VHH binders against Protein HEAT-INDUCED TAS1 TARGET 1 (HTT1). Designs and how they scored, part 5

Target 1, 277 residues: Protein HEAT-INDUCED TAS1 TARGET 1 (HTT1), of Arabidopsis thaliana (Mouse-ear cress) (q8lfw5)
Amino acid sequence: MESLLECFAITDGKCHPDCLKANNEQEDYDACQSAALVAVSLISSARVIFKIDSKYTEYSPQYLVDNVGKEEVEGEMDQPSCQYTVGNLLSYLVENVWTKKEVRQREMDQQRREFTVKDCFEFAFKKGLPRNGHWAHVGCIFPVPPFACQIPRVPMKGEVIEAANVSEALKLGMQQPAAARLHLFSPEFDLVGEGIYDGPSGNETRYVGLRDVLMVEAEKIKGETVFTVQICYKKKTSFVKVSTRSMILPLNGDDESQVTEPACLLVDFCIPRFSIN
Short names: E, the ipSAE of ESMFold2; O, the ipSAE of OpenDDE; V2, 0.75 times the mean of E and O plus 0.25 times the DockQ between their complexes.

## First folded at step 1 (VHH)

Design d01 (framework vhh_7sr4_2; at its last look DockQ between E and O 0.17; V2 from the best seeds 0.00; counts 0 for: pae E 10.7 > 2, placed apart)
Fold by ESMFold2, look of step 2:
Structure d01 (fold): chain B 277 residues (1-277), chain A 121 residues (1-121)
Amino acid sequence: as target 1 above (277 residues)
Amino acid sequence: EVKLVESGGGLVQPGGSLRLSCAASGFTFSSYAMGWYRQTPGKQRDLVADIYSGGSTKYGDSVKGRFTISRDNTKNTVYLQMNSLKPEDTAVYYCAKGRYFDWLPGAFDIWGQGTQVTVSS
């Protein structure tokens, strides 16, 4: 089994040229991939901080992308093509990695639009996660191999802890990094630079949507709490200071009737809390 | 109100040892990368060692194998054990807090006042 895992690891992150071109043409945002990346970062960090892992261990975001929200198919693992063998691995690699393969956008869109960071944590607590490199069908958007469920996973036990407000989110962030989602407005976000992102500023604002972020720092600036978040936006990772003030957010643009309740730019705060056993 | 206080500097002979300490307060110490940097007059600060929230470390080329960074999250303290000191190690040593939870190169925002280390013949 370890030999087969090493074969997978050799191809980790390597893409067929056709898949690389297709990935480069994709939109810069993928909600499912974003959620999976944030989730594994927090899991890896928390497991080291609380000494569950003896060293920093990378877990597979691709496993989450491929499996969260899927129903188990009874008996699937008993099929000959589903066995984790050298022959089946090579057949999969030839058919999906080393030769030309058309990407089926519809199937990937459905899978990738069904989950959040919280869903990823709950899945990880239920099913465990393989190490990164042990589940990376070459980092491309390919059909999941039938034999992949036999790859070893690290079991994880715990619960998702959520925060309802900024005060609770601060308490969570003092112990470990936390996840949140950020309401993103154009052009204000693109123009923030080194300042504080305050959200919409006028009638020319366009709502971009929610983005998963890692909350990495909190500080008081002029008496107000400001979070620094790590965000990947337009394929660039950056760190942005975000206001925690309540405000009316124009989430639907021209429909004035839909945005009347004050909200914070950061929402959906959560962390994974692991059990000792 | 982040505060970093260095101690342990002084005079030492070539080949000797020193241990620097940095007491930290005003932030969640265990969540941030910490580092030691050094500066000689007229030059830019150079990396000596970084230690990440996960415990991994990174060293400047000139100190690898001689210096060891460590942290004690129960005491909010980062240490630098300096062995086999050379005259080239003479500098002001600064403790630094990373700007972000996960350390990025060059992303330090809070510095201590520094402690002088002098390695003299």
Scores: ipSAE 0.000, ipTM 0.210, lowest interface PAE 10.7, mean pLDDT 73
Fold by ESMFold2-Fast, scan of step 1:
Structure d01 (fold): chain B 277 residues (1-277), chain A 121 residues (1-121)
Amino acid sequence: as target 1 above (277 residues)
Amino acid sequence: EVKLVESGGGLVQPGGSLRLSCAASGFTFSSYAMGWYRQTPGKQRDLVADIYSGGSTKYGDSVKGRFTISRDNTKNTVYLQMNSLKPEDTAVYYCAKGRYFDWLPGAFDIWGQGTQVTVSS
């Protein structure tokens, strides 16, 4: 499985040379790619831990990027791109093969709604996921393959379990790794080094935003619960110890509202809980 | 019971090469993902390379094209071939075993003792 370091390069090396994302060395942070990569890592992990898969199986994060948050009416479009059949092949060729430049320009104008790791889990449980090799190129190759609805998906049965606090998150993490989001402050996060990241420490602090992380370990350090998380930040995958101490956070985002109640640096804990019968 | 022993580190000039080895024992080696991670003074451990039981690999951005991870399931050993070494590659290199079988590297049960690599002119 590609690490979170590859979240911005999800299609790099996996895409056809004509793909807009192929060989892009100057990628910016993409929240949807980040969420998709964390989600498939945790789905693959849970499936092998609970012996649903006999070995670690790589599922397609590109499928999540391409399909989560898209407009879909329940019961109408159960499979992506089922509008093109043998009878529609000529229309497909005109729109996607013979007019390659025009269709690619149109694709560049498409907007995609942001989604979270939880959204990815809910989508996977509702729709299933293809293995990585079966959907690695669909969203990044032009033209989009006809009959994409024929691509096999692995059904997934389960539910998303969330934790409201650190204590419940510890219980979730006992049998499998969990997802969370981390409040990043600069320069504190960049300077954490070998220590414990404990959030804003000075008046020259800037709020960077939330980043998806995998909670991989928990320990007690000097009476405090500390999580070790895997995070992709500035194209680097790191393992960082994070304080769970409640504190006042200066979240000066678009709303410019500061959190007035003590809050945890880690929020939005969840896991994919598979049905095992 | 589970043990990882790194070797092959040392002092090398910029542009040189080194090959690190990690001998594993105490578990079913072929069923687990293995990785190499490094720790630069004053920084957290970061990803160098991972290899899954099936042979697929993942590399950190700074080492792609220069380093190659491989494994020999018959010898229970994982290797890191390091080429075109730079001063920035100076670090203690650690061997790691995945915690949940062939799961994503980053949830590790076991880290080795580490081996020092120094790239200096």
Scores: ipSAE 0.005, ipTM 0.347, lowest interface PAE 10.2, mean pLDDT 72
Fold by OpenDDE, look of step 2:
Structure d01 (fold): chain B 277 residues (1-277), chain A 121 residues (1-121)
Amino acid sequence: as target 1 above (277 residues)
Amino acid sequence: EVKLVESGGGLVQPGGSLRLSCAASGFTFSSYAMGWYRQTPGKQRDLVADIYSGGSTKYGDSVKGRFTISRDNTKNTVYLQMNSLKPEDTAVYYCAKGRYFDWLPGAFDIWGQGTQVTVSS
């Protein structure tokens, strides 16, 4: 009995390993969600800019969250035979909701592969995107039912254009909205407020990871190009100014031999380019 | 500093034409949406037309087919060609800059001083 009580002894601020795992999983999910949100926004915007659509369309980010990063099990999506029937729905409920409580945990344990905005674009070009209203009826924490393949999707023909550096990103940004990934450090990012995020500032800094962001503005401040980015972090959407001069050294693990090149805070710039014809 | 300066307003007879210009400075012009709004005393400011970096345009219902918005990125200027003007088009016309790069849902955040357009016989 004493050993079980010791496990609850919230020793000096350290979370239980299970809690850490759960938090990490949640962070990963949040990252994926952010990528999906950025992707659907950029896709919709680009389609309007290129006069493919007449107005902004809300595509389903949940569709991307649900489908991107999953190993294409050969044959599940193209099964023409998935007729939406009451019987199929009932079978789905019985198999996935009522009887297989245990399998759900295993599938949830299938570590959703982290995906990026680029992955979202590629997926969208291949599979199309449903409107948010259409997928909202299907998208949930439960496995996607087979008849979900019948949900109308808008076909998309295009390619991902990537920028190697900030200069190229600026050029791309002149053409259309762009995505990037931002290196997040805590508490520096949380404390930036209306200032300029310039990365780690001291020994107490913690690396959070990369988060997909929408590039929304560029300005010159004291001779430096500063990007304003839209980010979803900790369930809050915010706009943050980010320094392009700040360089960080990726801490690759203990292997001193891998000379990591300094990186900007913003990396992996990309846009969706749509074909007009 | 971002600046928007409108020009081209004035008095015109019904059925006449005007071309408004807005000279922009202080930002990367080509990366932002530009718009024209109009306002009459005591009323809300309404969208006349907007144009995005890719050339896409939107028009208010009352001006469709009569007005044309365009931009010249080499001159950092947005234009509003107004044809077949009606007395109902009388208003102060304002040039506006999008808050962010195209196409984030956001209000235009910076406005010019406005130019008076009067359509009267």
Scores: ipSAE 0.109, ipTM 0.535, lowest interface PAE 3.2, mean pLDDT 82
ESMFold2 (binder alone), look of step 2: mean pLDDT 83; pTM 0.836

Design d02 (framework vhh_7sr4_2)
Fold by ESMFold2-Fast, scan of step 1:
Structure d02 (fold): chain B 277 residues (1-277), chain A 120 residues (1-120)
Amino acid sequence: as target 1 above (277 residues)
Amino acid sequence: EVKLVESGGGLVQPGGSLRLSCAASGSIFSSNAMGWYRQTPGKQRDLVADITSGGRTKYGDSVKGRFTISRDNTKNTVYLQMNSLKPEDTAVYYCATVDTAMVPYYFDYWGQGTQVTVSS
């Protein structure tokens, strides 16, 4: 009565610990998992706002983690190439189930590239997405089972719209939440509380990196545009007000040799724009 | 939670027969496939035989014609009739079950294994 593999431990309706929806608390940040989670949240929100879905529908972030950056040649077949049926699953699992070490070795052997929220949107519009319940665990098994080609995907028609600046980003966010990435500086971000995150203060500042965020609200404070963003940071989801003022960002810690032109704390603004039909 | 209870393993002479039984209890679905797998020291686990809820069977090449898998869905029990046993059949035999439905999630469960030794 036990799962034989660390990469295939689906029990009581819960994913393996290495899967995106695992119950176990993780402390390490993963950019691909972050991008996938933000992307499906924004897709689900857009689809209900524009009445493409009749209710809020959860799509699979695991499907994005498993498939973004893995492109097929044109001429995909829906079922004729599947070698295993649902009835052959037990045989498939025994023959092709991988340990956590084997999965890591395969990832090292393959040049795994990081992907962004924009990449996730482009993938969803090109390939569609399964609902969360249809792809919760399949990606925990390497290689992905051939019968996975039979799992239904919801077609998605639309395009990714990017904003080059704050003014364009404000327009994108009028009808739906938008994606962005936020430059995090410590301790300023940790200490922002109910205030406005205004980036590095110059003293004892360390650059943490970029984090994917959802822009959920905008307001004007003393003539400055301020975005409220939803962010998951150190396993806590919070809402933070972020300044859009241009400033010089030390993107390599306090290394003065890396000081460049003034930039915004929020970058890479985009939305999934669904087609009317 | 599913529990698998195996019985029928033991020592047998070449050419002999054994019948393995595996009773499943707990939250087992009628869609579950059930099967027998074996492992020899120093080698990976391989398929002996499996059977779907509808009775479709698959056999490992080395056991075709000698072993027969069957199931009783009312008792949630799978059987492996092993005939014409060879020394090469010596292994730990594991009973396994998996939900073949795509939704809800897959559940894989394995018994503790039962030793089969074919030796004079």
Scores: ipSAE 0.000, ipTM 0.185, lowest interface PAE 16.7, mean pLDDT 70

Design d03 (framework vhh_7sr4_2)
Fold by ESMFold2-Fast, scan of step 1:
Structure d03 (fold): chain B 277 residues (1-277), chain A 120 residues (1-120)
Amino acid sequence: as target 1 above (277 residues)
Amino acid sequence: EVKLVESGGGLVQPGGSLRLSCAASGFTFSIYTMGWYRQTPGKQRDLVADISSGGSTKYGDSVKGRFTISRDNTKNTVYLQMNSLKPEDTAVYYCARDRYDFWSGHFDYWGQGTQVTVSS
């Protein structure tokens, strides 16, 4: 199995120049990369908190990026007739790694479906995850290799639990950190510092979008519940206090096209709940 | 299930001291803000003090300098040390885990309350 990993890893640091250039030019992680990174962090945290892993174990976010949302390829990875041959490996490397160009990278990006942290948890519970060393980040997007079924994966047993509101999210966070998504507004988010992020405040406010976060603490400040979240924005990790007060959010530049009732800055709460044993 | 069990209330003379304790179970105590509230007959519940996961404290204006909130994460317990007690401090004191139902505006995790009476 190591020989297969070494052949795959021969592309590590040897990715096509066009793919490396595109990756280096990214100002921020894309939505799929962000979801995968948050999902792996929460899985690793839950597994050590519940003593499933004896120590903090790094699982592969790249495996999620490469495989989530590709059900046909996922089925092939579980097939007992998965065969590794030198010919099959060479064909894969020539077509998908060594001869990959910018145009092929764009074609692959167009074929990818967006996925969420919840999708990542469901995938991990269905298929397991390799350790980071067995499916490392290679800087390029490519199809799952035919021999991927032989890559060692750690089985995961559990289910995804969601919360519809802040009250339910507090309950989910009782024994482990939880996932959420945060509505980001500029310049307010950039100006928060050690203060409380409370969303849009003026006419020059621009909606940046949703960003995946980990909820790590809740506290009451001046009568309001405030979550401390860990966020990676523009490839920088920080901790931010976020208001849970409902407000009308200008998400598409037209508040009237949104809900008539106030919305929360934090949405899409969920946790990976591992089976007790 | 989540449980909050309060103790330490009683009758005390003006100028006296009491220490309230709240034993918590059924959740990861260390990551939640814990608070003490009080309710006088015919009035709404008011915040006395709260303490965050990180140890930051907040006090109601009427108790600043007299009361001290603290927590022991090893024992899953939050405390309220009450000094220089006044007749106006007479109330039922409630321990609360900070959980706010955003849509209803109500808290859903409270202790049963402990009576504090300051009387000569």
Scores: ipSAE 0.000, ipTM 0.099, lowest interface PAE 18.7, mean pLDDT 72

Design d04 (framework vhh_7sr4_2)
Fold by ESMFold2-Fast, scan of step 1:
Structure d04 (fold): chain B 277 residues (1-277), chain A 119 residues (1-119)
Amino acid sequence: as target 1 above (277 residues)
Amino acid sequence: EVKLVESGGGLVQPGGSLRLSCAASGFTVSSYYMGWYRQTPGKQRDLVADIYRGGSTKYGDSVKGRFTISRDNTKNTVYLQMNSLKPEDTAVYYCAAGWIQLWSPFDYWGQGTQVTVSS
């Protein structure tokens, strides 16, 4: 029989997919791709944990990258690509010449491409998701790929549950892994090893930014709640213990609201809660 | 198919040492909570040692300083090195794997391996 434990075998090392070879001297990080990967990992895990899927099923993170944050309007069930057949592909290519409308749409898409794991869950529950094999690179080529309406999607019924604090996050994580975002500081994060990541601790600390993580375990160490998170950072997938201690975070900016009150290193806790009935 | 297979148990004299192995198949041990538990007939299973995904380890008070849990990701195996064994360490030792140790039950248990400490 399929087991809950198979869910991690596919997720391991899939935090940052490259559609093209990236320069290895640059940080290989894309926030939307990261959010999509975390979202599909958690959806796949939840679906097997609650026996909705009989085995761990890979859903398409690329479908989320291509479609989340795009404008939705009443009656947009029909996709223009549904009008094209194998026999009229040339017409499709000719019609996709650069136009003023396409340039404007591209600019709007760039503004709307910023999305979170929560946005991914909401999208999946509204629209469903195709399996990874059915939507790998189709959406990467064109904004409206040919035959997109014919790609099979798995319907998903459920809702996003958020936690406002660590106590609520513990309850979310009881039966399934949860999503969060982690504030990274260098070199502290690089030096954690088997220890507990406790954020900025001294001079020459640099704020790296937020990274999407999977909260996979919780434990109490000396009376403090500690989460173990799976994270992809500098092209390495690792597990890191993170303190839930509140602290002042120097987030590199003029916005005093970011530094005036103690905050947790982990924020934006949520899970995909599937309907069982 | 997911399996946990324990080995290394046996009969040993007080003060001796044993190394238990838990070979996993169908999943990756580095991605899971892994633990060693022991059970004496008529009693509940007690935590001996566990290792969290991040490498943090915890030990039962009676074995702290004598036992060491470790994992080999290349061999997909978890070990329990048992030193300075005492008659009260006699039990069936079980390997367990789980998603969230403190909040959810273990997903998998091995069949157990007998450890007997006796003269």
Scores: ipSAE 0.000, ipTM 0.309, lowest interface PAE 11.4, mean pLDDT 72

Design d05 (framework vhh_7sr4_2)
Fold by ESMFold2-Fast, scan of step 1:
Structure d05 (fold): chain B 277 residues (1-277), chain A 120 residues (1-120)
Amino acid sequence: as target 1 above (277 residues)
Amino acid sequence: EVKLVESGGGLVQPGGSLRLSCAASGRTFSDYAMGWYRQTPGKQRDLVADITSGGYTKYGDSVKGRFTISRDNTKNTVYLQMNSLKPEDTAVYYCAKLGSYYSPYYMDVWGQGTQVTVSS
């Protein structure tokens, strides 16, 4: 019963819709949460832009976090959640709510398993996605929600389209926002303010890593293509203008080979391209 | 065309409270998500809170437990109740309409902003 799970989520607050972001601390980058959030935002945007959904529909990022990259059991009836009925829900609660080992195992599985926005799109096209309200509230209390096999999934038909460079990425983003990953350098990114993020400068630069972003706008400034991206970093969601100039990136200070080839600050461009009926 | 008008900003002492209001003009207010963002001089706008048409809320980690976003569809207004204010909350606060045809993070209409200053 979904209504029962929603009641627990409301009462406890631990499984509030934003609990997926509750574990996001300063400099605590959760790659799976980041990829899932970007993926559902872009899927929802594409579906309404191409009139597949009649209005902006929120799909579950938690469903992607819980399921992408996991080996599937054969058949819906073989899923553990299908073993539990209304009549044996207490057994489920004892086995899943009281078992710290299962909670810890899930956390370790999430940390060990890395997946990208592209992986999320591919998973959605294969398996569909539930709406946010059907999965958002149960992941924090119940590692596997009771009656998970009965939670409706919206079928998704389409494919992932990738771009290898900025010129292709511009074409990719003409009709919809696109996904990318951004090379973050400190303190330059923290100091960008209202300006254009232009990557590393000086010898005090530290490579922070890749962060998933949504590319929402493109413009030409002084003859250069500049993307505006939406990014979540250090517990803040903000819009940043990013240079597309090729430059030498010190991605690993211990490995000289990482600094020898010019690269773009933005990489791994892709969109979910839906099949229009 | 939707226009957003913020009110309720001002000067408050640390530990105090303020309630911001954002009045939207136009039809179908109930159909779109609304958000509050804030900006300090020389910095980019950061998400404070948002609320979907279905009532789901999301908060920036720095304000969780202290701020509450709500909406009144009969008055076409979104509110931000700010409690336990800190000097770090000093910023211009912007109301935004989230695009119905774009990511909930893509803002298609912004208000003019209202200044919140937290100091003794």
Scores: ipSAE 0.000, ipTM 0.215, lowest interface PAE 12.7, mean pLDDT 72

Design d06 (framework vhh_7sr4_2)
Fold by ESMFold2-Fast, scan of step 1:
Structure d06 (fold): chain B 277 residues (1-277), chain A 119 residues (1-119)
Amino acid sequence: as target 1 above (277 residues)
Amino acid sequence: EVKLVESGGGLVQPGGSLRLSCAASGFTFSNYVMGWYRQTPGKQRDLVADIWSGGSTKYGDSVKGRFTISRDNTKNTVYLQMNSLKPEDTAVYYCARSKYSSSWYFDLWGQGTQVTVSS
């Protein structure tokens, strides 16, 4: 089954929105994919830190993209009628790979909901996650193939812990890496270089939006706490030092961010906390 | 005791190739995500490539198709094969071990090795 899904992924991965975006020159920001990638990294890290997994184990971010926020419906992949047969596989391939794949891919893209890293953690604790190789590109295909009901998921037990402020976030980060979101302003973020990103600084500043980041380091510079975060922005993964100073954020756009003013550039701190048992 | 030692950097002409090696000691290498990062003076460190314990890889967009990261868990070594080198690839290249075994949280860094692509 794994072998068949891997062969499928080689063929259909090229048609996935993520695979298509990889060929673009513009920013390929997808909030759901961003959240899923950060969530999987943090889950994998926590599981090895607390000796739940013996080695760093990759879980499927695509499974999160495909399933978070969706209602369970009778007749879906865990139902008794969802059985693998050679005839069902061949019918699926003929109907979905050769005839209407591009149209169905657009339909699938339209069904995606917005969700956060926290939503991903809650989903994983509720339903478990497959290993990366078991669900790498199944989401490229719509409808879900009949053998998907046989894909194994690793059960996960725990809860999401949120931090209300920078001090609480620092305490969480001492035990395991933590997620956050960063308010991006242009051109300040583009021009930060090796300096400290301190948010908007004057005229012609534009709010870009929130981006998921992982906090990798904290230090004090002239009495101020500064986080180094890893971020993917404009198809580049880099390390950026960010001020934790409280400030007024000029949010001008149709972005529906929840902001408290004065506010921190970093918000929505959380970790996955796995149960001891 | 816990160390990363890099080698293989140097001067190369555009279109040439180099292979970087990073020898790890003092920890259970096979359990960690290992990566290569690069830094140009005045710029932040950028991800070049990383490799998980199971062999899955991620590449920076500017190096996809040209660079290959690999690991040898028997030798506790991670490699970066760099092909079709461009002047823009000139940087100090750092080997890193992931804190908490995550590609997002690297805490142990090598000394860095200079790669210069001359035109």
Scores: ipSAE 0.000, ipTM 0.335, lowest interface PAE 11.6, mean pLDDT 73

Design d07 (framework vhh_7sr4_2)
Fold by ESMFold2-Fast, scan of step 1:
Formats: structure tokens, sequence, C-alpha cells
Structure d07 (fold): chain B 277 residues (1-277), chain A 121 residues (1-121)
């Protein structure tokens, strides 16, 4: 007996171009930008798959970077730029040009909260999301322009559905691509090429960390369930086949967890499920 | 199935203009990003311009303000309008289809055969 594995979904999702510029291996990874890029790709894919949008529509990952994690409870007031006038725009430009931008950027970065793809989906369903052309990627630089409150947002109705394991994740992927995070080990991940990434293999293995991925396909290879994921790593977008075999993971650094039980390389499975009436 | 065919290249004097066209077939054109790259002998391909399915555009630093990328989804064609041409713009220009909805992802699945642009007095 063989299990019929479904293609997760037809999708045109990908990383933002800035994620793909060639840089050396020591360039800082931005977890918030990564989560936001994966989230908007999955939102856009789901909305066209379920015919909520009539065509593939680009939503703003920068809006998520700028706004997710700033509210502790529902009803907390945003800083609406509708209080600004045309004259205040000139003040904003002068203050940002004359070195205040660098000071404010450092201060704002210190206040930035970490967030996940799930947080992005929850935010989009509560607040809506502008199209990319209306809130283009400008990096993680503050303050927000005075006209920001006038930028239209598309309302979104739905819920986040999570999966606790590989079996549940397969069910999520039957109608649309799903989000996950991947445990990266060097040099194994760098050397995988067209093969199957199977995690740590030896004493020279170093844990790199978790990376947000799009799960786009599932298949059975030589009796093993394998997911194909789209990942942006070291400024390059690629498709990598990942083993779902449980294994002991030698985690260090970011997680600081002692893992004594077998775990999957892929974790934190979720999808945005839109309400269809 | 996917096919990209460039046209419109040729010889032009400095300060002149050319319009390149790329006719696409074999995929749902309106849902994919498209772009133009150029290559001179002995150098890597450089981004000239790209355009997303949502009509957002990006330009290489050397062509900003002089070149304009556009698309016509009814004709399945992407265009590059080149104004104020300089000798340094001499190159083979390639049309490309992005794997996703935005060109510049660095993950291209199809390229055209290229068209020569020569700017010479």
Amino acid sequence: as target 1 above (277 residues)
Amino acid sequence: EVKLVESGGGLVQPGGSLRLSCAASGFTFSTYGMGWYRQTPGKQRDLVADITSGDSTKYGDSVKGRFTISRDNTKNTVYLQMNSLKPEDTAVYYCAKDIGYYYGSGNFDYWGQGTQVTVSS
C-alpha cells in the first residue's frame, strides 16, 4: 500500500528581492522579515486558490514588520497618522534627513518584538493588510510617514490552523501551501543540493537555527515521507527536500534547549484558513 | 511549454531611444513577475529592470530615470523603453520569467535568447 501524497498547492509565492541579494555568510538574518515574507506569500496563495482575490495579489510584508507585536490586547490604540497635516510631512522629511533617522532607527529597533508567521496571520485577520504597492518594503526603519493612516487595507476574515505533527501537517497541505520552521545544520544544509536534507550527520555539525519555510509539496521517496520546502537562506531562494524522520537534535545557541527525545526537523506547522460564505 | 521571444534591439546613436519587447507564451502571464537583464562580454548579467504581477517596478542604479519597464497582460508582452542611451548601455538584453510573482528573487525558471543593443556614434 502506498499513501497518495497530495501536492500542497499551486502557488507563486517567494521571498522578497532584498532577501536574495548576494552577501557573505556572516550577514545578519532578520527573523521578523523572514516571517512576514512567508506570511504574505501564504496569504496571497490562499486568497487566489479559494477565489477570494480574482488574481494573485501582493500584500505588504513591511506592514507586518512595522506593526505586528505592538498591541498587547484588542483595542489598544495605534498611533494614527491621520492627525498629521501636509505641513507635518515636511517636518518628518527634515528630521529624517538631518541624522535623526539613524538615532530613531536604533531606538525603534530596540523596542521591536520578535514575532512568528502565526502572529502575522493573526494580525492580518484582525487588522487587514495593505497591498505591497501601498506599503512597499523600506526595511525596518522608523518612524512611519504621516500619511500612513490614509493607506487602504484589505480586510481579511479567517483563522489560523496549526498542526502538532507531520500527519496533521499533511492534512493542512491538501488544499494550500503551509508554513513551517526548519532546523538548519551546517554544513549538511549547504551540501544537500538536489538530495534530501536529513539533518545533522557528525561531530563537525553546527546548529544554525530555525528558518521560516513554505511547504509546497509532499511525496513518498523509498518508503519515507518527504516535504519539499521553499526557503530563503543566505540571500538565495531554493526548493529543498526535507526528511520527516524523527531524530535527536543537538540544539545549541538560540534555543538553548536540551532535546532528549526524537524530534522532527520541521516544526510550527500552520495555515491561514479564510472564511468562505 | 514556456517560451520567451525578445525583439526591438539594434544600433542607435548616443542619446537615442529603443523599445524592447518580450512575447511570452505557455504560462499564465498575468500572475508572474518579469524582468530584463543585460550582459556585456566578460561580465556577469546585471539587473536592468523588473516588474511584478501587481505592476511594482525595480531598476538597476545605472538606468534609473532613463529606462521604463511595463507590461501588457492582454498581449502577454513585457516592454523595456530605453531613453537617453549611452555607450555603456551596449549589451545583450535578456527577458526572464521569475519563478514567483516578483522578479529579482534570484530564482528564474526561463530566459529568452537575448537581443543585441549597440550604442555607438
Scores: ipSAE 0.000, ipTM 0.137, lowest interface PAE 13.2, mean pLDDT 72

